# Ledger of designs, part 6: VHH binders against Dopamine receptor-interacting protein 1 (Dorip1)

Target 1, 310 residues: Dopamine receptor-interacting protein 1 (Dorip1), of Mus musculus (Mouse) (q4kl13)
Amino acid sequence: MKTLFEEIKASIKNNYNQDRSFWRPVLPWGGVFTIKAGRKAVSCTPLYVEIRLKNTCTIDGFLMLLYVILNENESFPRELSLHFGREFVDCFLYLMDTYSFTTVKLLWIWDKMEKQQYKSEVHKASLVIDLFGNEHDNFTKNLENLMSTIQGSYCSNWHCPTRVQEDQQRTISINPPQEIPHGNLIRLAVDELFCSKIELCEERGCGGLREFSQRVFCHGAPPFVVLNMQHWKPEDLAYVPYYLDLSDHKYLLEGATLFNKEEHHYSAAFQIDGHWMHYDGLRNVNLILLNKPPEFLLLSSLVYIRATEK

## First folded at step 19 (VHH)

Design p4 (from n3 with L100M Y102E M104L)
Fold by ESMFold2, look of step 20:
Structure p4 (fold): chain B 310 residues (1-310), chain A 122 residues (1-122)
Amino acid sequence: as target 1 above (310 residues)
Amino acid sequence: QVQLVESGGGMVQPGGSLRLSCAASGFTFSERAMSWVRRAPGKGPEWVSTISKSGGSTDYADSVEGRFTISRDNAKNTLYLQMNSLKPEDTALYYCARDMLEWLDLPYFDKWGQGTQVTVSS
């Protein structure tokens, strides 16, 4: 049996200068899962006979990207299994490859989200799960320790009450530099987060200088990283870097998620073998080959993949 | 590494009883739903029963409901199947399986044991 990824790659090679879309819908928005008769114990209360998913675009683009990433390098399923669990990765790939798309979303909800992160309600014997919200809350917060980083600092004043500090972060959130409104702002914001620096100590009455070490990944350089870009404006995005140097590891632009604020809807774009694809779960033809890299004016997140070494 | 080891099979007369056990290791047993699956001679696999991770919810195939009881002891990492009123058609190799998608009613079992034979002679 051909995997879904093999079918997409074949479609790209055969579709150039012909049709610009993948033949079969992938990860359509929402979903309905009917609970099959033949199981006598109900795991949920109150009783229902189907599950309906709404507003799943907050996870759909990233689920598509995760599938692509897992297939881009033979080592990535093993490496990502160390963070997400082997069972999750194996089940995720199986469900994607068998077109069980509503079930993939339920796998994410069940295995990686907590009940507080979404609204659910039983209505006329249907359990309705509503993923309305944003991609950070519904996806990137739930990437376990994949992107965990730590940065140590110390103050030159021996009497500083917080002389030695450590700052650990589980996600990578960057903000536009306030005083440089043009140019390669993304690289500058990344450097502000990761590079060593010296600042005046903020402890009252201290007066010392606080030295920050380079920020490093707690569990080694991950196969991919997600940069949360929710607060960036179009004027800040004149240049999206092809590569980034993160904690002395080279990362290459793999894709992005995009957010249409008026529709409150996420979509995604990504590369397969250097060819850009656009994904939008609301469309019947929801995976389209692009002639050129997308415009990133509606950017929500950037996804970078670790460069392969020989 | 993950291991599931079934035991307690054997030969029994119709109407008899057997208790199957499955010893689990290499994973957090209390965080996973578990199932029994059987394979009769010359047949494909048949789902028998499933128990939730806490043991609070159970489900059975129609062919065994009322006769079989699934249970678990999370402190001992052990799954059980009490089989009463056995019939010749219950003759099969019985497997313990980790039921990854039990709450979605999908037949995805990511790990299996080697099975224990149950034979019911008329």
Scores: ipSAE 0.013, ipTM 0.272, lowest interface PAE 8.4, mean pLDDT 81
Fold by ESMFold2 at other seeds, look of step 19:
Structure p4 (fold): chain B 310 residues (1-310), chain A 122 residues (1-122)
Amino acid sequence: as target 1 above (310 residues)
Amino acid sequence: QVQLVESGGGMVQPGGSLRLSCAASGFTFSERAMSWVRRAPGKGPEWVSTISKSGGSTDYADSVEGRFTISRDNAKNTLYLQMNSLKPEDTALYYCARDMLEWLDLPYFDKWGQGTQVTVSS
């Protein structure tokens, strides 16, 4: 009847006070998928009758965020289909809306990951897939060409051996600015990556000035972007910007993923209708309504969605 | 524009043979598993056969195993179903379908054609 997203929104509207049990679990950590006997879809060796997933928190938060993003704007499924494939987007939404949570994780692993990105083995007729590792390696690096950017530059020295250069990147990686201990460090780091600038040419012996054009998205401004925050310290995150201007497009903060080093565990936070929610696949109540925006002390990634065209 | 066009159906007597073809366009055929699905008059859809993207793995419903052979030609973007020893219960509208989740044994076919009719009677 109702999509999972509609059920979540309904529970938020009817809540007069935060209650840890107002919603059923979504995307529980791990999972088991049983291959039905009697079907001839399995080949000979290696033979297995079930698939067991563990350490899936490296993708679970982002899968939840992707689901929310796809439901935030009626055009986003179509736009994201150009990058992820229509087959993936349609199947992803279907599996989430039918509560087929282990299967949606298998869809990601099969369609978006390569076998060397994870460990797998057959043990007593079970295929065990272990996603232990880094959230960025298991998810954000597999976002296809969604966030691909290019920036051109030229040096004023006619004799520069690399006078004209292009820098192409598939992800958006920012590092904390050195020697700037206060302020909106995230916006400064984004501007350093995206904005036009003039710097001394770094070619040995050149001495010219290198002009960088504005960095632009290779395939147009995507519906969302992910900023990898793994090198950022809590003290550098006093201010998380409400919006960013990326390649002349406004992006609004949608959510974040969080990493608890003591548990070696990822979780996520995101907004629905101005209400912040926290998702954690290891908890009995996986999705809870927060009293206020989360503190980003354990930040792993920031996720921004495209607001409007300029 | 994704298109799947089935052909090769017709009237056949019991014990006869037919070869169905499915011409695919609008997507990278060699990167997708393909299936045949049939629907008998007044019945729901029934999975018939699946072939992996390379053609190296095939699978069949119990009702047709040993009589039907699925194959593909990735150079010609064409899927085939050789049907031998046909029986009246094989009478159905046969569809070519693109299989999204074949390795998970989940029946999700995101694109299929208009079908070709196979009728087996005396």
Scores: ipSAE 0.011, ipTM 0.252, lowest interface PAE 9.0, mean pLDDT 80

Design p6 (from n3 with D105N)
Fold by ESMFold2, look of step 20:
Structure p6 (fold): chain B 310 residues (1-310), chain A 122 residues (1-122)
Amino acid sequence: as target 1 above (310 residues)
Amino acid sequence: QVQLVESGGGMVQPGGSLRLSCAASGFTFSERAMSWVRRAPGKGPEWVSTISKSGGSTDYADSVEGRFTISRDNAKNTLYLQMNSLKPEDTALYYCARDLLYWMNLPYFDKWGQGTQVTVSS
């Protein structure tokens, strides 16, 4: 007859020891991977016996969210395999389920990041990988196959030199409205990016009206979307919408990533079994129950999942 | 339950040959790369050879290249290591290992057998 909170707390604490638990694993910050038997050791390759990860908070929150999302809906592993690859999704779930924490981070770093996106060097037979930076450079930038959108436009002036144009965005960044100080600013900013509109043509000397079609996902409506919130201030956020309509699909708020400027540290919030949780890989208690969803002061991103029609 | 069972070890004179086998069960063998890893007395594990899931790609440690041949039979869920021109320094306990992250070049052997002893002496 233990409360749900007590069971969650026990599960989080026991994950450090790989203890049996009914709850899912929770990622700690950083990590060390010990190489027991290396392949292709040569004298020209820097010698190292372990890999050390530092400043992983730029990916940890999103990796936790990805794990939650993949376990929320039976169809999402199949659908996300089309974008991430079947081996990636299968190995990601296996490594998370077996508490192979540093290895799952290496899966992301080596399979999804380009080498110039992170710093690495060998120190005293350890390869040190440093993910210092921001989570958009280290995580959401690599969701291009999933997050890409396109918006077509045409100008009413038959003589316009760029009469037909297409605008492709590789990630979804929304900007606060400048002239509207109150209201549902996040919904308004999403509509500005996605909805059809008519504007004066920006081509010099044209004078026509440019009509924009509704923005659509290049590879179909994904199981989840990530909204980049880098330009938002706490005072600009009246409410975080629970629902968004994106490209004719309904999306429901699943979580958020948060940034603490004083600590230069990322954390995340998301729902597990209808309860809002705060995840912070640096804290002794990595996952705690929140009593109040969507009140986010220093948002880095918002994460929405595609709703079921029924 | 994943199981890997090695066999075929024994004592052989220098220059001799042995063929090791590894029977795999509890997973889809044809979807996983496999490796041989050995442990000599008083030493740590040493990677010997890896074969891709289809068998189309193989790789060897410099110390055994040209003498050892890794192969697999996906219909029988069996991994093999043909060892020729054996040397005393090949004396070791030989393990069959599932090489889970071969496709991304990370040496992560998530499942191991109990090993089979190979001894090369006059």
Scores: ipSAE 0.436, ipTM 0.791, lowest interface PAE 2.9, mean pLDDT 81
Fold by ESMFold2 at other seeds, look of step 19:
Formats: structure tokens, sequence, C-alpha cells
Structure p6 (fold): chain B 310 residues (1-310), chain A 122 residues (1-122)
């Protein structure tokens, strides 16, 4: 009857439970999928009867975040279907809501990842898929054209060998500004990537001025964006903005992924109705309601959702 | 409530024919691929055939290729399996299954019927 999202929201409202945890494990690390009856192509070469997943933390946090995002606004499933495909979005929501978590991970691996992005081998009639690596390679780079942007630039010297340039990116990567030690560094880094500007042309001997247009989303402002924060240190993050303006659209902080270098393990934090939760698929109690916003000491990524204007 | 109800099984002599039907309800039948899966006594499940949501693509296990024909009628929410030239090794409980992830070639049958018995003897 109730979706998984509705159950999580109900758990938040019932704060008389001092355990402060969601009573059902969500997206446990790893997983085993048993092939009950194989189709010709999957179970024939090489023969296997189950698929075993290892080191899935590189996608688990983002899969949890994607589920929350899809439930934030009734229009987001339709909008995201334009990028990911209707069947993907419909199956993803159905599988999450029926607690078929290993199958959700296979949906991502099979439909959104390329085979060279993961290690796999058949061992004792099991196909073992190992997602060891990082979240960016295993998830963010596979978001199709969702976050695709383009920025054109023109050098004023019509003899410049690279006079017309276009820079298209499928991800949003920002780096801390080197010249400014304090302030809203994330907002400044976003402006450096998106805003129009004029700079001295870097072609040797050119001497012209290169004019950059505003960077724009190729397919309209997406329901969410992911900022890769792997090069940011805690001292660079004295201020994490709850609001950003990206290409003239307002975005709100939805959550983050965290990376524990000692364990080589990812976790996530996200908010629902202003309440922060922490997700860690490796723990028995893997979804916990936080009393306050998380500390971003081990930040891997920030996730922002598009604010609805009306 | 998703429901799949198989019918048309029975006893038949070798070389005979049967037509299995599966009545589907509780979901949009025309948007889902469907499969037949069989289970012989003492054996694990064996995939038999799959048909795409439109009916434009079909696929068969090598053991039944040329003898069995899968079809569907999306207006009647019904899946069919025409079984010709039946052999004793075709004796099994035949299940109608929703093949949720056919479009990405992952064998995931999320809903099953109770099955209909096909017995091919002597």
Amino acid sequence: as target 1 above (310 residues)
Amino acid sequence: QVQLVESGGGMVQPGGSLRLSCAASGFTFSERAMSWVRRAPGKGPEWVSTISKSGGSTDYADSVEGRFTISRDNAKNTLYLQMNSLKPEDTALYYCARDLLYWMNLPYFDKWGQGTQVTVSS
C-alpha cells in the first residue's frame, strides 16, 4: 500500500522512537540475485545461476538519493524519464517500492554502466560483479545527458588558430578558487564555470581577448545536479550554500555523499522536509534520522534539486 | 492486484498439440514483455519463450524452437503458447511470467502464475 518513501516520511514524523532509525534496511551493501530461469543470452555464455554484487557503495548512496529526488515533486519522474528512459524510471521506482534492492542495482549496472566500468567474472556458476572504484566513475558519469552543459567562446583575433571553441561537459566539476581563501567558495567556483567572462586568449602569440558566453544546460535545467567535491578540503567548505543559482535557475541542497578513505567506503546524507538522514549500506541499521545537519568533513559530492517556481 | 492465470494444460500423446493461455489482470498488459517458464519434476525452472510488449519480437529456448509459438492479444490481455510435436521431455508445470526487465536483457520474472500441468506420455 505505502511506498517506501511514505514509510520513511512516517518514520520521521514518529520521533517518539528513541532509536532514531528506520526499521527496515534499505539498499544493503552488495547483494545476490538468483536467476530463477535464465533467458538464452544471459545464462548461456558463460553459464551462471546467480549474480553476486560486491563493493556496491560506489552507487548505493546515489541510488538512494535518486529515489528521494524522484519523490520530491510529482513532475520529476516525467522529466527524468526524458533523460533516463520511461522504462528505467518506472522500473526503478517499482523495484525500490517492492524492496527488490539487488535488482535495483542491476538495473543501474546493466542499463547505465558500460562493461569496462566494472570488473566481472564467473566463479562456481555465479557471475560476480565488483563495483570497486569511485562514485563519479560508477554513477555520476552515467547520468546520460541530464547535466550536459555547453559554453561557447570566441577569440577577438580572427587569425587565432582556435578562434571558435565550444566546451561541452556532461558533468559539473568545480575546483576551489585559489586566489580567495575565505567566503562562499562554492558559489564563486560555480560562477567561474557558468558565468560569461572575458579573458586574455591563452594561444601562444595570439594576444586576443577570448569572450565566453554564459554556460547553459543543453536540455533545460534538470531536476537535480551533482557537484563533484573530491578536490575540496574541509577548510574550503566553511560555508556550504543551501541555495545555488545555476544558469538562471534556483537549486536547493538535497544531500551529499561522503567518502571514508580508511574504509574505502561511501555513505550518503539527504534531507526530507528539512530533516536530515544518514544512509550507510554497510551497516545493519543503515538509515538513521539525524538530530542536526551532518558535518561535511569527508565530502565526496553535493546534490542539489531544482526549486519549483510555482 | 497483479494476477496471472494459466489454462489449457492436460494429458496428450507424443506428437500431439496443446495451446496454453494466460489471462492477465491488475497491470497494463500491453506495456510488459511476457515469458513462459516450465518446471519438470525434479528439475529446476527452464525458460521456454519470451515475447516483447508489442509482440514484434519473440525468442525461444533451443529445446522448443520450431515446435512452440508464443503469441499475445493485447486487447484481451492474454498470452498464448501453441505447443506442437510434443515430446515426453516437454512434461512440466508451465508458468506464465511477467518479464519486467526484458528490455534490458536481464531475466527477472517479478510475477508468476500458479502454472498449468502439461503431461506427454506413452
Scores: ipSAE 0.510, ipTM 0.813, lowest interface PAE 2.5, mean pLDDT 86

## First folded at step 20 (VHH; from p6 with N105E)

Design q5
Fold by ESMFold2 at other seeds, look of step 20:
Structure q5 (fold): chain B 310 residues (1-310), chain A 122 residues (1-122)
Amino acid sequence: as target 1 above (310 residues)
Amino acid sequence: QVQLVESGGGMVQPGGSLRLSCAASGFTFSERAMSWVRRAPGKGPEWVSTISKSGGSTDYADSVEGRFTISRDNAKNTLYLQMNSLKPEDTALYYCARDLLYWMELPYFDKWGQGTQVTVSS
């Protein structure tokens, strides 16, 4: 009857001034899945009676964000089904709404990750899956063609060996400006990746100028994008823009993932109805309403959602 | 709201036959794989058979292969289990179960019926 999203929204309304936490753990770190009635094995017979997950913080924040995004607009489940598959999106929402959190992590791991992306081992009749690592390898890299972009370029020198080039990328990784300008560094880095530009050609022995077209989304502007911030230092993050233009499409800040280097631990922050919440799977109370937007001093990724347009 | 109702159980002698039915409602039956699971007295659940959403693929536990046949009628939202050459060890409460994650090969039965008793003796 009530979805998990509806319960979180109700918690914001009812507990804002007196209790800033959601009463039920959401996506607790790790997890155990017990196999009670296993099917006849396919070619690889199961040698275990349970599956244990550890170090899942590298996907947990993004799974929480994906759930919020899928509930943000009635059209997003349909749009994201084109990229992730209808069965994935339907089961993901169902499993989240029934609090089947270990199972939803297994859905991601087995449907969207390759076995080479994680370590697994059978130990004492348990399959142990270890997601130690980073969010790019364990989540963002596996977003299919959702964020795929292409940028073409053309060198002015007729004799350039690589006169016409195209650069395709499946993810969005932005770098801090190499010369330290004054201003909004994140917006500058986004513009460096997406906007048209003219540069000296890098081809050996070529003296021409290379003109780059605007970078565009290969499959249309997605419902959300993830900006990988892995090369950014805390001192470079003075301002996080609430609005971005990506390939002539308006995007709004939906949330972020945060990385605590001392704990090697990820958490997330996101908005619901303009209210910021913090998610941390290691806490007993792991979803908390914030007084104000997070400061983003430990930023790992930024998540932007496509603005509604007419 | 999701409802699975088993029927067709009863008492039979060894070597006999029974046909179990499961009436499904509250979900799009034709879009879900379905399984039969049984529970013998004093034992935990044991998977018996699974059928894909279209009916094009079927799987059976070694103990029942060749004797049991799973089928479905998507127009009638009904799952069946034809049980032939019944043995005393087939005595159990038989459940119809929705096999939610069959397509990714994760054994997750998210909805179950109340079961129908099958007893095979003398």
Scores: ipSAE 0.353, ipTM 0.750, lowest interface PAE 3.5, mean pLDDT 85
Fold by ESMFold2, look of step 21:
Structure q5 (fold): chain B 310 residues (1-310), chain A 122 residues (1-122)
Amino acid sequence: as target 1 above (310 residues)
Amino acid sequence: QVQLVESGGGMVQPGGSLRLSCAASGFTFSERAMSWVRRAPGKGPEWVSTISKSGGSTDYADSVEGRFTISRDNAKNTLYLQMNSLKPEDTALYYCARDLLYWMELPYFDKWGQGTQVTVSS
């Protein structure tokens, strides 16, 4: 039986000669899940017969990206099972491959989100789950067991009151450089976060130099990395690097999520076999082959995948 | 590819017993939780019982608890439902179902059999 990934790849090849869109909807915005026979614990309190999902664009792009990532390297399902759980990864792939898209979203919501991360209420025998918000709160925040990093530092002044420090980050947010030199601004900002450096100590009354070690991943170099880019302006995004070195591992640009502020709506772009695609769950034609890489003017997040040496 | 085939249904008097079987093929049976679901004439599906992949955990609808026993034989890829003290209200088409998302407590039965009829005559 052909997987959804194989069908998308076939559509890319066929699309060159006929049309430029995928023939089947993938991860449509929202969704309705009908409870056919509720088990005791779920259907008794509160009483409902269906689950309705609203404002799911805050997870849809990343769910699509996760599916692509899991299919592009034979080792990644096993590696990501260490962080997401084996049953999650197995069910995620199965549900995507059987076009059970509302159920995929429920898998994420129920297994990976805490109840305070979303609003839910029962109305007229329907449980309504509202994912209004942003991608960080609804998706990337739940990746801390994959994305966590730590960087230690020490001050040369023996009398510094905070001589030894460490900085843990649960997700990866990068900010534009304060100075805007000519060059690859994204690469510079990544290096500022990850590379070893020496700076004047910022403690009041301390005249020492603070040495920072290289930032490292707390749980090892992950199969993919998400860079939160929410503070970047379009003019700062002239060059998106296709390669990054993170903690002595090479990472390749896999895709991005995009945020349209006027519509308050997320979409995504990603590569399959070097072909760029655009995904937008709100459109009737929601997966489109692009003629060239997207312009990242509306960039929300960048997604990089760990390179495999051949 | 995935197949679930129920058997063991029939007609019984009130107070009687039946044992249903479900033969599973096309998937790794021992890695999946399984459920029995029934549908009475003119009614929607009603969950009856669920058993974990190892058989170590079972649960039952209030209407059948104490009378029905779910079990499985992972070596034979077979699910069972022992039904005792049957009532006319138990008359239904009984389905064997794969309970894909049991481990996260979401009621999602992704594969079903064709069902076996149980009729309890008053």
Scores: ipSAE 0.468, ipTM 0.801, lowest interface PAE 2.6, mean pLDDT 86

## First folded at step 21 (VHH; from q5 with S52D F109Y K111R)

Design r6
Fold by ESMFold2 at other seeds, look of step 21:
Structure r6 (fold): chain B 310 residues (1-310), chain A 122 residues (1-122)
Amino acid sequence: as target 1 above (310 residues)
Amino acid sequence: QVQLVESGGGMVQPGGSLRLSCAASGFTFSERAMSWVRRAPGKGPEWVSTIDKSGGSTDYADSVEGRFTISRDNAKNTLYLQMNSLKPEDTALYYCARDLLYWMELPYYDRWGQGTQVTVSS
């Protein structure tokens, strides 16, 4: 029984493709799902016999990355099952390994997205689902509480009207540092979000010092995190760190999603055993082995995985 | 390596009964919902009945409700369909199918058996 992941790894090791590509398309853009024997079809209104997906690039890259992540560590399927559900994780892996790619996308849409997050319309017995939009709305915000964090702070002024505060976030969004310092802007922005610090209290008239505790994951350190990079300028991306310390856990760069504004199209890049690949669902040959790490000029998101314990 | 093998079909007169069996192998049977789907000559597949992984929840097409009973024995990896009060309209090839996405209400039968023929005629 050879999984899709084992096939991809074998293609990297053997170097058989002149074009440096995987022999089979994975997660092609869009898709058509035919309903062959629907349950209670007479009772469903409006009736449809197929589902057509379009503009799926807002989820395709992350679905590819999720598949790679689930295969990186023997514990990750069990850990992610606690957040996404055992049925979801088991079916996701099975459907990817049996090349049922449109069904994988429907698994995400039906189980993880709310109907208001996408446009749909029944036309001539075909349900058309349009995922036009952005990857945050269509994927990242639907990761349940996987990346939820909390940071507490207090002001030294006992009379401060907001003396004790808690800041809870479901996603990890970092902003470029003001002024362009040398070097590792991403690590600086991550530290600004996560590390303990002391600042002047920003309440007008307060004058106290506000102490921030270290930001921590609400449900333990997840197998992976996604950093939303949509607002970063190319000038700020000269260095992308291969590792980050998040809440006292080491995380390693696994991959990224890229956004081409002119095409309104997402693609992804990721590494397996130190070898970088590029994924683009619009291409007939959509997994390409790269000669070196990708350029991150069109960065949309960065994906880091938790390092295996010693 | 997943296999589903149906048995128990045959010819019966209207009003008769049959019990279909489906032997499952190559997967953890007790973790998957299962369905019976039938195909009459010259027609497309028609859903008949579904049972959840534990056997605690069952559902039936309107045309067979009250006459057919789906059940499972997870210790024996076997799915059953008890068919009573059979009608000529029940004549079809009956398939055992793994209902992979039952839990999210998407009709997707990723594995099928070869089918067992049920013929109801005078």
Scores: ipSAE 0.522, ipTM 0.810, lowest interface PAE 2.2, mean pLDDT 86
Fold by ESMFold2, look of step 21:
Structure r6 (fold): chain B 310 residues (1-310), chain A 122 residues (1-122)
Amino acid sequence: as target 1 above (310 residues)
Amino acid sequence: QVQLVESGGGMVQPGGSLRLSCAASGFTFSERAMSWVRRAPGKGPEWVSTIDKSGGSTDYADSVEGRFTISRDNAKNTLYLQMNSLKPEDTALYYCARDLLYWMELPYYDRWGQGTQVTVSS
């Protein structure tokens, strides 16, 4: 009957009784999957009867965000199927909506991660998969088909050794500006990466002017983008923009992932209909409605969704 | 509401044949791989056979290879298991199962029928 997303939205509306938590656990940290009747390929090779997941917080926040994003617009499941595959998107939504959370994590691990991105071993008839690490290695690195961009440039000096250049980026990594410590630093860093510009050519002895075209998405403007913010300090984050213009498309702040260094633990925050939620898979009550937007002091990533065209 | 209903079980002599059917409803049958799983007395579930969504790819447990044939009719939303040369060891409760994650080679049977009993004895 009701999807998990519909239940979350209903809990926000029913919050007139001052309860700020969603009563059902969502994507609990870790998980155990029991193999009940393995197929020939699985049952003849592995000497294990269950799969045990550890340290899954490096993917859990983004899996939650992906679920919310897929429900934000009726066209996003179709569009994201071009990048993730139709079977992945259909099964992901179904498994989330049926609370099969360990299976959702296995879907990501086995379908989207390569073996070298995680550690695994069989111990006492359990296959143990350990996702200790960071969100880039375990999640956002697998989004390059979605977020790849290219920017061309041309130097005015006919004798420039690199007169025509192309710069391809596989993900969106922005760095804090170092010389202008005021204003919307995130907007400035995004514009430095994306906007057309003219700069003095950096080739030694060239002296020409290098004209950069607008950076564009290699596979079209995606339904969402992820900005890697791991190198940003709290003082750089005074202004988190709720809107970005990327390659002539408007993007709206959907959420963020947060990293606690002392716990080596990720959590996430996102908004539904202007209401901010906090997700933390280690908490017994792991999805909570916030009174106000989260403080971005522990920011790991920012997530923006493409606005609907007029 | 996903529903899987097995039928066609019964008592047969060794060497005999049976054809099991599984009627599916409540989901798009033609988009899902399907499996037969059996449970013999005193044993846990044992995978028998799997067929992909189109019917073009099939696979069988070694114990039934060459004797059993899995098939499907997507127009009738029905899964079949033709069982020939039956042995007493084939005595079990046979379940029709939706094999949701077949394409990524994870044995995940998210929906099961109630089963149909097959008994092979003299």
Scores: ipSAE 0.540, ipTM 0.825, lowest interface PAE 1.8, mean pLDDT 86

